# VH-VL binders against q9ut70: the designs that were tried, part 5

Target 1, 155 residues: q9ut70
Amino acid sequence: MTIYAFYIYSRKCECVFAHRWKPSDRNSMETLVSQLEQNSIEDDMEKLIFGVVFSLRNMVKKITADQDQFMSYTTSKYKLHFYETPTNLRLIFITNPKIDSLTHVLQQIYTTLYVEFVVKHPLYTHVPPSAEEGGINCEIFRITLDRFVRTLSCF
Below, E stands for the ipSAE of ESMFold2; O stands for the ipSAE of OpenDDE; V2 stands for 0.75 times the mean of E and O plus 0.25 times the DockQ between their complexes.

## First folded at step 1 (VH-VL)

Design n09 (framework fv_namilumab)
Fold by ESMFold2-Fast, scan of step 1:
Structure n09 (fold): chain C 155 residues (1-155), chain A 122 residues (1-122), chain B 107 residues (1-107)
Amino acid sequence: as target 1 above (155 residues)
Amino acid sequence: QVQLVQSGAEVKKPGASVKVSCKAFGYTFTGYYLHWVRQAPGQGLEWVGWINPNSGGTNYAQKFQGRVTMTRDTSISTAYMELSRLRSDDTAVYYCARDRYYGSGSYYMDVWGQGTMVTVSS
Amino acid sequence: DIQMTQSPSSVSASVGDRVTIACRASQSISSYLNWYQQRPGKAPQLLIYAASSLQSGVPSRFSGSGSGTDFTLTINSLQPEDFATYYCQQSYSTPLTFGGGTKLEIK
């Protein structure tokens, strides 16, 4: 099945990192998907992202004492997986709804890739700039994330 | 089809301004940075700057500071580059090009417009 | 500004040849280097990004290597459509800078 996108949102509910996988990034048979169909998928993705931002803002207002680190939401076309880090970053996968929970994969990405390539970067700050301001612009993290995700059986 | 379509060739006199447009098709216009790169006849490529179509934020090469302005109109998925106080050595093909990664400036240019020839007569 | 130097400026080759183009940065740019192909009268096309990652749709005969200051583009078994000008570009910092180009022409 397929993984469509990966996002990191800050404590302020701002997108600080985004990476999308196109149909062309997979098996060449996916080139059968027309450009019109790809545009429709992108429109649906933007609506899902809006819903995510809205949900994350609402969650900031709750006072729950226990862990909200693992969660997923499923629609007819997409499944959203997320993981909240100890530093209040929210890592999100958007996938085909048939895919099993990837929250543990998101945790691996945080501990093995984000910490290594972003936190240990010389220009790191505890509050990353928003994506509008360039966000997390660490190319080694992006490359390594892409390679790691492509090794997953569900990609 | 993901495509960038640029405006037609321009002929200008020294001291004039030129405004080149770049219209995006087949992708989310606000999701990708757009770069402007020029190439004088028979010469290599020279980076002019980039614009973030979502925020309107820009970054220009120092050589063009004060003479270049990059803007966009999100309602028509179009970016613009205006170069003022034109000199004969501004004669070049001007390209717009899309950054490869969604949401951030990676500075890898994966989709290019066809180019706009700007000729400055002197 | 980071200066990018390509060598050679031009090379003559035959179909089936292995061609190597070099690119040197004036300071370390890690792996933040791209390679572009430009055919006469056409816009450039991305071949390689992040020093060694092949852009989708680009034939596997193209490969990139290197890190720091020294980089190479290799075309294994040259094809007729490969006769073009090749440019390296650093993406480490603004202003973005390109090499002077290497023109690959028929022997």
Scores: ipSAE 0.005, ipTM 0.532, lowest interface PAE 11.9, mean pLDDT 78

Design n10 (framework fv_namilumab)
Fold by ESMFold2-Fast, scan of step 1:
Structure n10 (fold): chain C 155 residues (1-155), chain A 123 residues (1-123), chain B 107 residues (1-107)
Amino acid sequence: as target 1 above (155 residues)
Amino acid sequence: QVQLVQSGAEVKKPGASVKVSCKAFGYTFTGYYLHWVRQAPGQGLEWVGWINPNSGGTNYAQKFQGRVTMTRDTSISTAYMELSRLRSDDTAVYYCARGPSLEEWLDYGMDVWGQGTMVTVSS
Amino acid sequence: DIQMTQSPSSVSASVGDRVTIACRASQSISSYLNWYQQRPGKAPQLLIYAASSLQSGVPSRFSGSGSGTDFTLTINSLQPEDFATYYCQQSYSTPLTFGGGTKLEIK
């Protein structure tokens, strides 16, 4: 029942923010073997996530404005939670498949953390930096996101 | 008219804490970020961190993480920087400086600076 | 952390000279670069923001240029009050970082 990673993708399907939580970041005891297995899976998951987000971009146009804006994709090993913001950013959680919908959490992260600490931040222009420019490099957002996520019951 | 006024010089022993104040005049205190920047004698400028006076949110340089705390009191338009477990190499002039407006997307630098507070750490 | 390198560390000049100070970032910071002047015993003063925008009240003899990693501050026709230390500062990401400073000395 854990949250593995958080990503933000741009309108161009570029990863502009990534934050990963390792087993060692949690209070629970983990074996070294389990930690190594998770690290290997996470390397492959970043490539998989890009493919899924790219696919979802092509399918989103089939959803009407009145439909649910939140999507999830569940496998035996993980659940992908997807939220597209009004500014066409795509916020993604990768979690344990047994975690309930994090729809409200992704929306809260956007409205209370991203808008406050990135959009209104002195170092942020109205246009986010491209992936080639290092993406969203805002330390206050990263620290505040980490603290917020650690307070969630599913962490 | 627009000014930042800091508290007076402090002399502390190693291991003590110091709390420097910065009072804002002539503008909406909660409308702008406040930075803390220090300068050791004869050395360059070093960023310590900032506070958002509206939200109370802070960001500290990693070098000071765990030793610095930035707070504010909006009723008196005053920001505070407390630095604990002081070392001799914390001896410096500490400045507060106004950052850009919270509603501006383009960073236009630190345009208003306090006069500085000399903090001396010696036995 | 983004490292900011200024050159030269000091320069000697005469009133009326044109002086240039360079600032290099360890990675691209687009145009998120500010320049400050610090006179002895005084707090720093903002001169230039967003690499090339002149701060209100600052004399037009000061100008900034550059983008990405390489930036320049130019003082056209140096005045007596310009003998001070100059700092560049990146505002692209936290922690905010300053260059080591360039001391402008009278010849």
Scores: ipSAE 0.000, ipTM 0.479, lowest interface PAE 19.8, mean pLDDT 77

Design n11 (framework fv_namilumab)
Fold by ESMFold2-Fast, scan of step 1:
Structure n11 (fold): chain C 155 residues (1-155), chain A 123 residues (1-123), chain B 107 residues (1-107)
Amino acid sequence: as target 1 above (155 residues)
Amino acid sequence: QVQLVQSGAEVKKPGASVKVSCKAFGYTFTGYYLHWVRQAPGQGLEWVGWINPNSGGTNYAQKFQGRVTMTRDTSISTAYMELSRLRSDDTAVYYCARSYDILTGYPDAFDIWGQGTMVTVSS
Amino acid sequence: DIQMTQSPSSVSASVGDRVTIACRASQSISSYLNWYQQRPGKAPQLLIYAASSLQSGVPSRFSGSGSGTDFTLTINSLQPEDFATYYCQQSYSTPLTFGGGTKLEIK
């Protein structure tokens, strides 16, 4: 089972953080995946991410607000896991479709890693900068996120 | 096929400016960072800077700050490096190279390199 | 700036030999280390990324190891086309920096 990527989008639906896991980051079986297979996976994921970003950008909150609780979206090849924080950040995992919901894992990443290493960072700004402005440039968060995700049974 | 093709050799006088181009083929131009690396004759590799072709954002090594400008034209999948106030010690082969991707948020390995452009600065 | 130190600066070897090249970073760079091969008159080529991952199309006789500050590139059973200059490079932080290079020469 495979986790492909992690993204954070701002309340304006701009990507402010991205991290992708290469085949070399996993066990020896996955490192044998062909280059053509890897390129196909990346192309499909890019199209899926574009579709999600487009949907998020055009989302209109209803009076009921229940649409804000979207948790996951599954295709034949990918599953997108979604968590919206109290600060209106949107945390996303892209994984193998057979993986169980990781919404609770996204919530843990926000409360234990993002708050600790990004919000409490001396250079923190309340509204994270867009990817165009350099995005969230906290290397300790990236390293700690990578270590945490690698301990998950579905990695 | 994935390829980076650079402009031809340049000979410049001290104090002049040079603009080197790097055209991308076979991949999504805005999906990968583009770096510039130079190599003086008989010397090692030296990183000059990178550009994010999607945003136009740049990052330059401190020693080139104020003299280098990196730009791109997404309509023709081409990146440019302009180096001004040329000195004889700027004589080098200048390479463009793509790093893995913008989705990681940071530049990674240089998996595809241009053929290099020889820039000679002499009086 | 992160300083990258390679040793040795040159090594003489014969076809069939096992060769190791070392690279040391002035501070921990985790696994953000890449190895490149440059043949005379050519652009560099990526061999190893993320300290130990073999680039697609690169022969299996090349391998990388290490993490933190100490890294090694190994070529087991040297071939004639392997006589080139090898560079390590950190991608942990800007400015990106290269080692001084190791020239592999025929004995």
Scores: ipSAE 0.000, ipTM 0.506, lowest interface PAE 12.3, mean pLDDT 77

Design n12 (framework fv_namilumab)
Fold by ESMFold2-Fast, scan of step 1:
Structure n12 (fold): chain C 155 residues (1-155), chain A 120 residues (1-120), chain B 107 residues (1-107)
Amino acid sequence: as target 1 above (155 residues)
Amino acid sequence: QVQLVQSGAEVKKPGASVKVSCKAFGYTFTGYYLHWVRQAPGQGLEWVGWINPNSGGTNYAQKFQGRVTMTRDTSISTAYMELSRLRSDDTAVYYCAREEYGDYWYFDLWGQGTMVTVSS
Amino acid sequence: DIQMTQSPSSVSASVGDRVTIACRASQSISDYLNWYQQRPGKAPQLLIYAASSLQSGVPSRFSGSGSGTDFTLTINSLQPEDFATYYCQQSYSDPYTFGGGTKLEIK
């Protein structure tokens, strides 16, 4: 499999949704070796991803108008794909470094899955529940996301 | 032809060190992890560790920590496993095997094996 | 460390038989299970990866099933070249661990 994980970060920069397809992260940077050796701490990974995304977002925002932002960050061991929605959600894929950009796939997930199954849900609020409240706890979204991602030619 | 070719058999005394090589042919050396697996005579398979030829990063089974060192030379597409302070129970065939990045984790290509005999 | 237990340790069979080998993990490993065949004096060869995916070039008489902790390798219509030792392996987490092996012998 070439797609390792998917995350959604809120306007407040909290991880509100996480789904992993690859249980160990041996393709990550050497700085994460201690976590890999201990059977990875997911919270630490999410904090690292946020730090990278925040830095990249600030650089892009400085250069361009405040619109939907698509970008990727590639290392020797993984590629981070980033998409910021008009509502300031940040959708992230972590993948094999050799695959092409999945920015359009992230946008499709937002417009066809998130809007349909999360936004239109009777209990929807414009501010996602905090991480302490379990974040986006929508089982149908998780199921449909998993199904959709497994149909991608690069999975 | 895609293959992994290992160095020849070694006979060592207890307390010595052995260095086994594994040379890659027919594929991009830095695109795959290389693992080392050993098998004592008449016994099963035992994982020793892996090296990432791209970064030089390694991970070893705790049993071998402090005695094993894995390295590589990308200019000749060769990986090495050095095992020190050899004991008689280190007698085994040592295999190298490759594992692809971003594909399911499995060993799709193995070296032919190197017999290491430790005897007094 | 994740312990892998294979059963049986040996099985006697005839050409044309259907043989099943079981592998159990001490904790859930999802579908990160591989099966290897080892003929005497040779290196192991990959048969099945991700619990049920057949490796290219491997005969269709080999199949794998299972998820979580319980896995099975099946050989339909055993051929002479199939008499070998079979190993399961988890690749869910380091250290990678192998089952004890199942030796398939001529009856």
Scores: ipSAE 0.000, ipTM 0.494, lowest interface PAE 16.5, mean pLDDT 78

Design n13 (framework fv_namilumab)
Fold by ESMFold2-Fast, scan of step 1:
Formats: structure tokens, C-alpha cells, sequence
Structure n13 (fold): chain C 155 residues (1-155), chain A 120 residues (1-120), chain B 107 residues (1-107)
């Protein structure tokens, strides 16, 4: 597994869902490799989170008038994959920099997992709860996301 | 190693134009914004503008609008800054620097600088 | 344009001293502030980004603090290689702007 983390940001650039894959989530050989990869990414997590918020804030402030879209950015340590939904949610994967674009996977997560398990949830409101309110706290979504991601082949 | 390598020093007459190159090594060229910053002798740092190598989009400081053009060639991982209608007060060291929108446009890697001298 | 004001413009200090440099923005820039060090004849180097995050490879004696309009760079236990000019920079909005610089000189 070369996928380190998944995030959902709201229209207001607020992190409303976060899921990280830890070394303990993998078998013994994968655990060793993942520990080295995860340690590298964790050194930069504060920078990455700040940068994601900054980038999304710039997009919101600009509102746009452009057709060009940011889909992924790569560094020596990680690659950020981005997908903005029709409902103005921003879905992000953070992965090993050598993995192929996962924009189509982010779109699939939105249409098949988020819509089914969050939007159609009995307690869903038209706007996701704020981060202060605990954000998106749907355990079935978290479980099915984890299962889905684990079935992905690295491209 | 991550590195930005700039073209050599230039001496120009007032009214001429200068084109400075900045070649990227050791990272994905299209993954980071490239900024241009200048520094006149004995003075501070002044931002000129940025280019997004992925889209070709640019943003220039108003002071340089109409005189500066930033371009890139992704096949050779090289960015260019062309400044026209040069004046004596354009004499400065011009730096290219790598910035990431995701890092709040902090400039983590800098080129060595290109001295541009404008004199009559 | 956002104006960045650094104080002092020059500081004289001795090795082992604790030095603080201030940077003030003309309007709130949240935490979108970076600090750079420049030695004579060389390109600037990033020290601190996002007001308080230490750049990889930079000694821990450097630290940044502040948010909004008032920011500080601190050098704890000054070393000989630290005598240089320091610049703050806002990255909140274009045009990106730098402070006037603070020259750190040997006492």
C-alpha cells in the first residue's frame, strides 16, 4: 500500500474528514516498508496540511473564471491527488510519488461511497458538519472507504 | 539533487530586452510554481512574478506588467523571464525560486542568480 | 499591496547571544509568512515557512512565531555563520512582498 491518507475539505476549506493508513494496518513486510514511507510523510504533514488549506483558500477566493484544474502535484516524498465534486467538496489522496493519478478513484469514492453512506445517511444535512462539530463522523463510510482502497492495484 | 541553474550575467543598453533562463533538476518540473525575485545592488528583495509550469499561467507584479513575460519549456524543464524596455534601475541580480502553492508560496530552492547590468 | 516592515534594520550582536527580529504586516496575513537568510553574494535560503515551521536542514536555534500582523524570528545562541541579512515575506496575496531586511552584524 502506497496510499498514506485521505481527506475531505468543505466549501469553506475546512477539513471535515480524515483517514490515515498506519504501518499496523499492513502485513509484516508491508509494515516495514510502510513505516519508512510513513515516517518520511509525517515529517512533512504540517507543511502539507497548511499547503492544502492555502491552496483551497486561493481557489475559493478566486471562485474561478478559469477552465484549468489542479488534479495532482508531486514531490520527492509524496504525491497529492485532487478532485472537486459537484457539491463543492474537495477530496484528496496523499500517496507515494510514483503512483499513477488517482483522480478517477476519488471520483468513484464520491459517487459510490460518499453519496451512498454519507449523503443518504439518516442524519445527513445538506452541509457537512464543521470540523469543530466533529466533521463527517460516519463509521460505515470510513469502513467501506478502507475496504475499497485496499482493493486498489497500484498503477 | 534538487537544483535550479540560471543563465549567465548580461550587460544591456537602456531600451534593450533581456531573457534569463532557469533550468530545473531533480524534481518534477510541472509540480511546483517558479517565482522570479530581483535584488538591486545593496537593496532588498523584490518579487517580479510567478509562472505555473503545468498550465503556463502567470501572475506579474503591477510594476512590471507590460514589460515582463514569463514562459517555460516543459520538454527541457526550463523557465524564462524576459524583461523589455530596460532602464538603469532594472540593474539587479535576478533569481528564480521554486515555490509551492501547497506550502503557502515559500521559496525552498533558489537559483544562483543572474546579474543584469543596464548601463549607457 | 501588503507592506512588510522589519525592525530593527540592523543589529549588532556577539556569538552566543539571543537575537530577535520583528516583522509587521500592514494588514492581517494569518500565518502566511516566511523567513529567509541571505549571506553576502549568495542566494537567499528558506529558514521558516507558515510563520513557525522550521525548514528541513535548518538548525533548531532558529524559530518563528506570530500570526495576523506581528511576527518574530528568534535566533537562540548566535553562531558565527548566522551573521547575514534576514528577510520576512508575506505569501497571503499577490504581489508577494518582502520586508526591508535586517542586517545582523558582529559587535
Amino acid sequence: as target 1 above (155 residues)
Amino acid sequence: QVQLVQSGAEVKKPGASVKVSCKAFGYTFTGYYLHWVRQAPGQGLEWVGWINPNSGGTNYAQKFQGRVTMTRDTSISTAYMELSRLRSDDTAVYYCARGWELLGDAFDIWGQGTMVTVSS
Amino acid sequence: DIQMTQSPSSVSASVGDRVTIACRASQSISSYLNWYQQRPGKAPQLLIYAASSLQSGVPSRFSGSGSGTDFTLTINSLQPEDFATYYCQQSYSTPLTFGGGTKLEIK
Scores: ipSAE 0.005, ipTM 0.515, lowest interface PAE 12.6, mean pLDDT 78

Design n14 (framework fv_namilumab; at its last look DockQ between E and O 0.04; V2 from the best seeds 0.00; counts 0 for: pae E 16.8 > 2, placed apart)
Fold by ESMFold2, look of step 2:
Structure n14 (fold): chain C 155 residues (1-155), chain A 120 residues (1-120), chain B 107 residues (1-107)
Amino acid sequence: as target 1 above (155 residues)
Amino acid sequence: QVQLVQSGAEVKKPGASVKVSCKAFGYTFTGYYLHWVRQAPGQGLEWVGWINPNSGGTNYAQKFQGRVTMTRDTSISTAYMELSRLRSDDTAVYYCARGIQLWSYYFDYWGQGTMVTVSS
Amino acid sequence: DIQMTQSPSSVSASVGDRVTIACRASQSISSYLNWYQQRPGKAPQLLIYAASSLQSGVPSRFSGSGSGTDFTLTINSLQPEDFATYYCQQSYSTPLTFGGGTKLEIK
């Protein structure tokens, strides 16, 4: 399988949602787990993703002053797909490096799933909830996101 | 309709092997994992392992490593589980179950079960 | 391996009663918890996946809740067809493991 993880970062640089996919077979999952653990624990991975995204965003902004969106970044091991809303909410996929940009998918997740289940959530006093408040803890959002991503042809 | 049809009951002596088949109907066989789960008489459920019918890849519970082999024939949409060096405590109903291919391994369709009795 | 502990192991109840069944994991499994119903002599059938999602065709009197280590199956207004054995199963990691079962009997 080609999509490894999805993250949402708030304006305050907090990870407010994280979802990891297990591969369709255990060989792929064991390889992925080894690579992630070699780099850092789960919490440190979230910090590393932010650091990379922030560094790339600043490099792109310096080159293209009018635009602060970064579409994707590719290494030999993985590809980061990035979408930022005007309010500095940041949506991220981590995928196999050979995948074409999924920025359109991130935008679709924002406009359909995030709006429906997080923005319209009757119990959230502000959106997104802070990490201190437990972040986005809506299970229907997680399940619906998982179902949607699994329908993608590249999954 | 999705359906899993298993081979009939078997009686075996200790030390023999048994091969149970599971034929899939009503869906794309290679699109979903097949799991094997057993249940000794009067006991609970025990996961044996899975096979990915597309790749042939398998994952077995450690308890069964070295004694179980899961295979498939995609041309007839059939999965097989072979258990060797049978012991009396292998007496159980063996179920095949369709797992969602994906990270949430729940079993949405089950075969009718195959009783395997190991008796001297 | 992740151990799944169900309680109670058996419960007697009457038609119309509300029953709760608990399932505890030996470590956090997030929401990767499924519930199955098994009638005597039959294969198990999926009731609930992902802790709280109702499988197609399952009556709404069944509900699931919980996250992390503690999960609950609730059956509202028991019907005669609900008398069966119920199993929880974690789908977080292999080996996949089941609870010991809860036999729901008519009083």
Scores: ipSAE 0.000, ipTM 0.499, lowest interface PAE 16.8, mean pLDDT 79
Fold by ESMFold2-Fast, scan of step 1:
Structure n14 (fold): chain C 155 residues (1-155), chain A 120 residues (1-120), chain B 107 residues (1-107)
Amino acid sequence: as target 1 above (155 residues)
Amino acid sequence: QVQLVQSGAEVKKPGASVKVSCKAFGYTFTGYYLHWVRQAPGQGLEWVGWINPNSGGTNYAQKFQGRVTMTRDTSISTAYMELSRLRSDDTAVYYCARGIQLWSYYFDYWGQGTMVTVSS
Amino acid sequence: DIQMTQSPSSVSASVGDRVTIACRASQSISSYLNWYQQRPGKAPQLLIYAASSLQSGVPSRFSGSGSGTDFTLTINSLQPEDFATYYCQQSYSTPLTFGGGTKLEIK
């Protein structure tokens, strides 16, 4: 297993979507109610992850005024991949440190999965829902994201 | 253990109103939308509307707009559907059902149903 | 305002048969389609969500397929407990709408 988690943060620094993969012989899609409970957007660890990304992004932007796109951050334990959308959403993968940049994959997830299943859904009234409204709780997006990620050669 | 428990059967005269309750157990009440679906005897399923228990926001099918009201009491994890100006064709089993939060993608748990009979 | 049409309205089958039920939406609903089973006197029970995802606890003989406007529910080897009414439902837009139902009868 080389991809550990996926997150979406809003411009307001709120975690609005979380999905975690763990070593298991069970599909992450099995028992959706349990899945929702395990991937709570109130997870304290997700707030810590955002804090790290936010701090690093600002530091990189100040240092490299000509190149202010933050792509990834690597430690001995994990690699954090980052993509900021035109609508100011921040998409994050947490992976094994040996994986090549997945920024293009994050962009693909935004354009082909998020836009299709979240933004274009007629029942969706604003982009994105606040954390107080339960964030992005679109089960079809979660299902298709899980299936897509499992097809990646690095999963 | 997730469970939705509805109030008992009601018999009403035309022109009266009825208020059906749905009490939720075994999950965070404000985390999921609650929908109301009815079924007339021998007929199919018809969506009435939904309520967001967190915000109190509602959405009703146009057919019921102006005579249905959905409310909730978060302190007792209970949702209510009140239907006024009852007609004989409102005779049906009314179900509450849990939907997934912001978008009602599917109804994973249903109440046992409440029979509402409207007759003179 | 999306109309859901199921066919057939009823079907007679024997235990062990393969049964297919069709559902057609009046406009594209992507994969926002669910299937429910209702036994006489009982509340409906979710079988399939998102067109093809099997609900936890539902036997593997049930499967769903399709996208856009045309959807199918298949029961690969009919069991006695499967004689019930089946409904498709779109969750793409309000009002949420159900198909007219398909009654599966023993004979």
Scores: ipSAE 0.006, ipTM 0.538, lowest interface PAE 11.7, mean pLDDT 78
Fold by OpenDDE, look of step 2:
Structure n14 (fold): chain C 155 residues (1-155), chain A 120 residues (1-120), chain B 107 residues (1-107)
Amino acid sequence: as target 1 above (155 residues)
Amino acid sequence: QVQLVQSGAEVKKPGASVKVSCKAFGYTFTGYYLHWVRQAPGQGLEWVGWINPNSGGTNYAQKFQGRVTMTRDTSISTAYMELSRLRSDDTAVYYCARGIQLWSYYFDYWGQGTMVTVSS
Amino acid sequence: DIQMTQSPSSVSASVGDRVTIACRASQSISSYLNWYQQRPGKAPQLLIYAASSLQSGVPSRFSGSGSGTDFTLTINSLQPEDFATYYCQQSYSTPLTFGGGTKLEIK
């Protein structure tokens, strides 16, 4: 298994969904994720991930002319895949660094799974303020996401 | 079947701390927010806060800010609520409850409750 | 904070009766209102969520209605097991808050 984690961040830069897969290989990122889970530091990790993405995006905007899109960031230990929806929702995959860009997969997750199970939810049109403080609480979405991800050739 | 099983009754002195556990069965523990609600004897229900078992994120009612700590151990599908600097008015049955729904919280499953008595 | 007010605080009724319990929010909560039943010595149980959606396994004699600030729980043809305390709860904003409860007693 080469996909380590999936995150959704709201327009307010809050992590509203997180899913982590059990590592099948032994790399630094998997170890880190495991350690964070054991130490109950997942929330901090989510913030850190966003911080990295935010910083990188800002950097790209400063360095590149015009609207250069941030797609992925690769280290020796992991690859961060990024997709931002038109509604400024941020979807992120953390994977093995050898995995090709999954931006298109993230887009697919958004257009099919997220839209189907979250956006089309009867109460989605009337999102309460309390929802801004929390995250996506949809088991069906989680299950379907997991199933979908497991069908990926890179999984 | 979904079940939430809580730890046993506690008797504490004022100023002490209490930690109540809630073990979840029959569902994906990390898939649902877990809430804590308390009920003083003969009184109504009071929301304490929630924890996201997946991320560890928490949201406490302001009334309990600084005194309550919610944690979880995903490896054993168990959530914990610790309340410190206990006082007599903290005497209550404390419930854990599974929160459901995407953008709202209703509690479809409840623990059996844990009676916490604070007395000198 | 959103205050939830239930009325009446107590009601006496007989088996077979129709009972209505009201819940009012201090501000609009849309349809983010849930109803719970609590029998003596037991944990609350969900009856209705999203103002009018019946929880699975709950008898159809229970129904919820309302939106905005005013909500109603109705029990048609009261059964012996229905004598309990009922609570409304808003999930519109944190802190989540409950009504004061309505105790349904045998007449």
Scores: ipSAE 0.082, ipTM 0.691, lowest interface PAE 2.2, mean pLDDT 87
ESMFold2 (binder alone), look of step 2: mean pLDDT 93; pTM 0.943

Design t13 (framework fv_teclistamab)
Fold by ESMFold2-Fast, scan of step 1:
Structure t13 (fold): chain C 155 residues (1-155), chain A 124 residues (1-124), chain B 108 residues (1-108)
Amino acid sequence: as target 1 above (155 residues)
Amino acid sequence: QLQLQESGPGLVKPSETLSLTCTVSGGSISSGDYYWGWIRQPPGKGLEWIGSIYYSGSTYYNPSLKSRVTISVDTSKNQFSLKLSSVTAADTAVYYCARQPYYDILTGYGFDYWGQGTLVTVSS
Amino acid sequence: SYVLTQPPSVSVAPGQTARITCGGNNIGSKSVHWYQQPPGQAPVVVVYDDSDRPSGIPERFSGSNSGNTATLTISRVEAGDEAVYYCQVWDSSSDHVVFGGGTKLTVL
């Protein structure tokens, strides 16, 4: 069982926060060429996740009200866990496909970490920053999220 | 296209240091998506992981071998190398180098390309 | 340290189905990879991430992984499938690659 990545998408379906976990979190990539290659791979993953979330959510809305509870999408390689907040933020985990639904964990991250460290931050604006403004840039939220996720039995 | 090739002395004396190099061709080791590993296989026995290295120099070693193992990388030559100190007859094995994807959103931590292997005999 | 257990050998008649197991505590929470090693040759990955096949590997090779057991299934076995098969995981708690002991598949 392992958690690969966490993302927050805005109401406009823009990625405003991204965090990934590797087996070695002590790896440092200081070469520019390596950073460019890493950014290219990350862009591909974000586009894939954006496309899946956007398409599936729109499909669910068109078909039935029962699907308002869309919680996860599973492939052979990963499982996407989805939680939409009251403020229309979309919180996503990408995990090993065998992990049980983490929707309740995503909700907990929103209520206990995002609200405390992002919404109550002195520099918080009423609406989340756009991707062009650099998205959600709160180091304490990133650190606290990482610490919390590592305590989960499925990490 | 991607090819890994082990090289180094096939005979090492007891108490000396075993030294091997893996040359990568058809791909770059300066990639954030891969570790590069060493695996060995004593005659008639199973596979044993020795360690893995990231192009930054970050390493993981088998705890059973950690005190004797050093893996290093030379990105300018597209090579990575193994040094195993204080060898004994128990270190006689075929040594393999292999590519190890660690990008775990779509890939696992298995070995997707292996070298042909090189036999190292520890004998006086 | 984490341990994977495989039966030492499995025998099967041509055209039959071979099943090779890989036992590990809560192995269903890990990604399992399977390697085929023909006599005198380097290992080749035949199944990765529990159930995916690399390009060029026949569809008769498949994998599953749940609970405490992962299984490599080879249907319609051919003489050319004779090899030692190894399972492998990454144990994230110890940052350690773990191999099973290997299973010799004999086609009678």
Scores: ipSAE 0.000, ipTM 0.507, lowest interface PAE 12.1, mean pLDDT 78

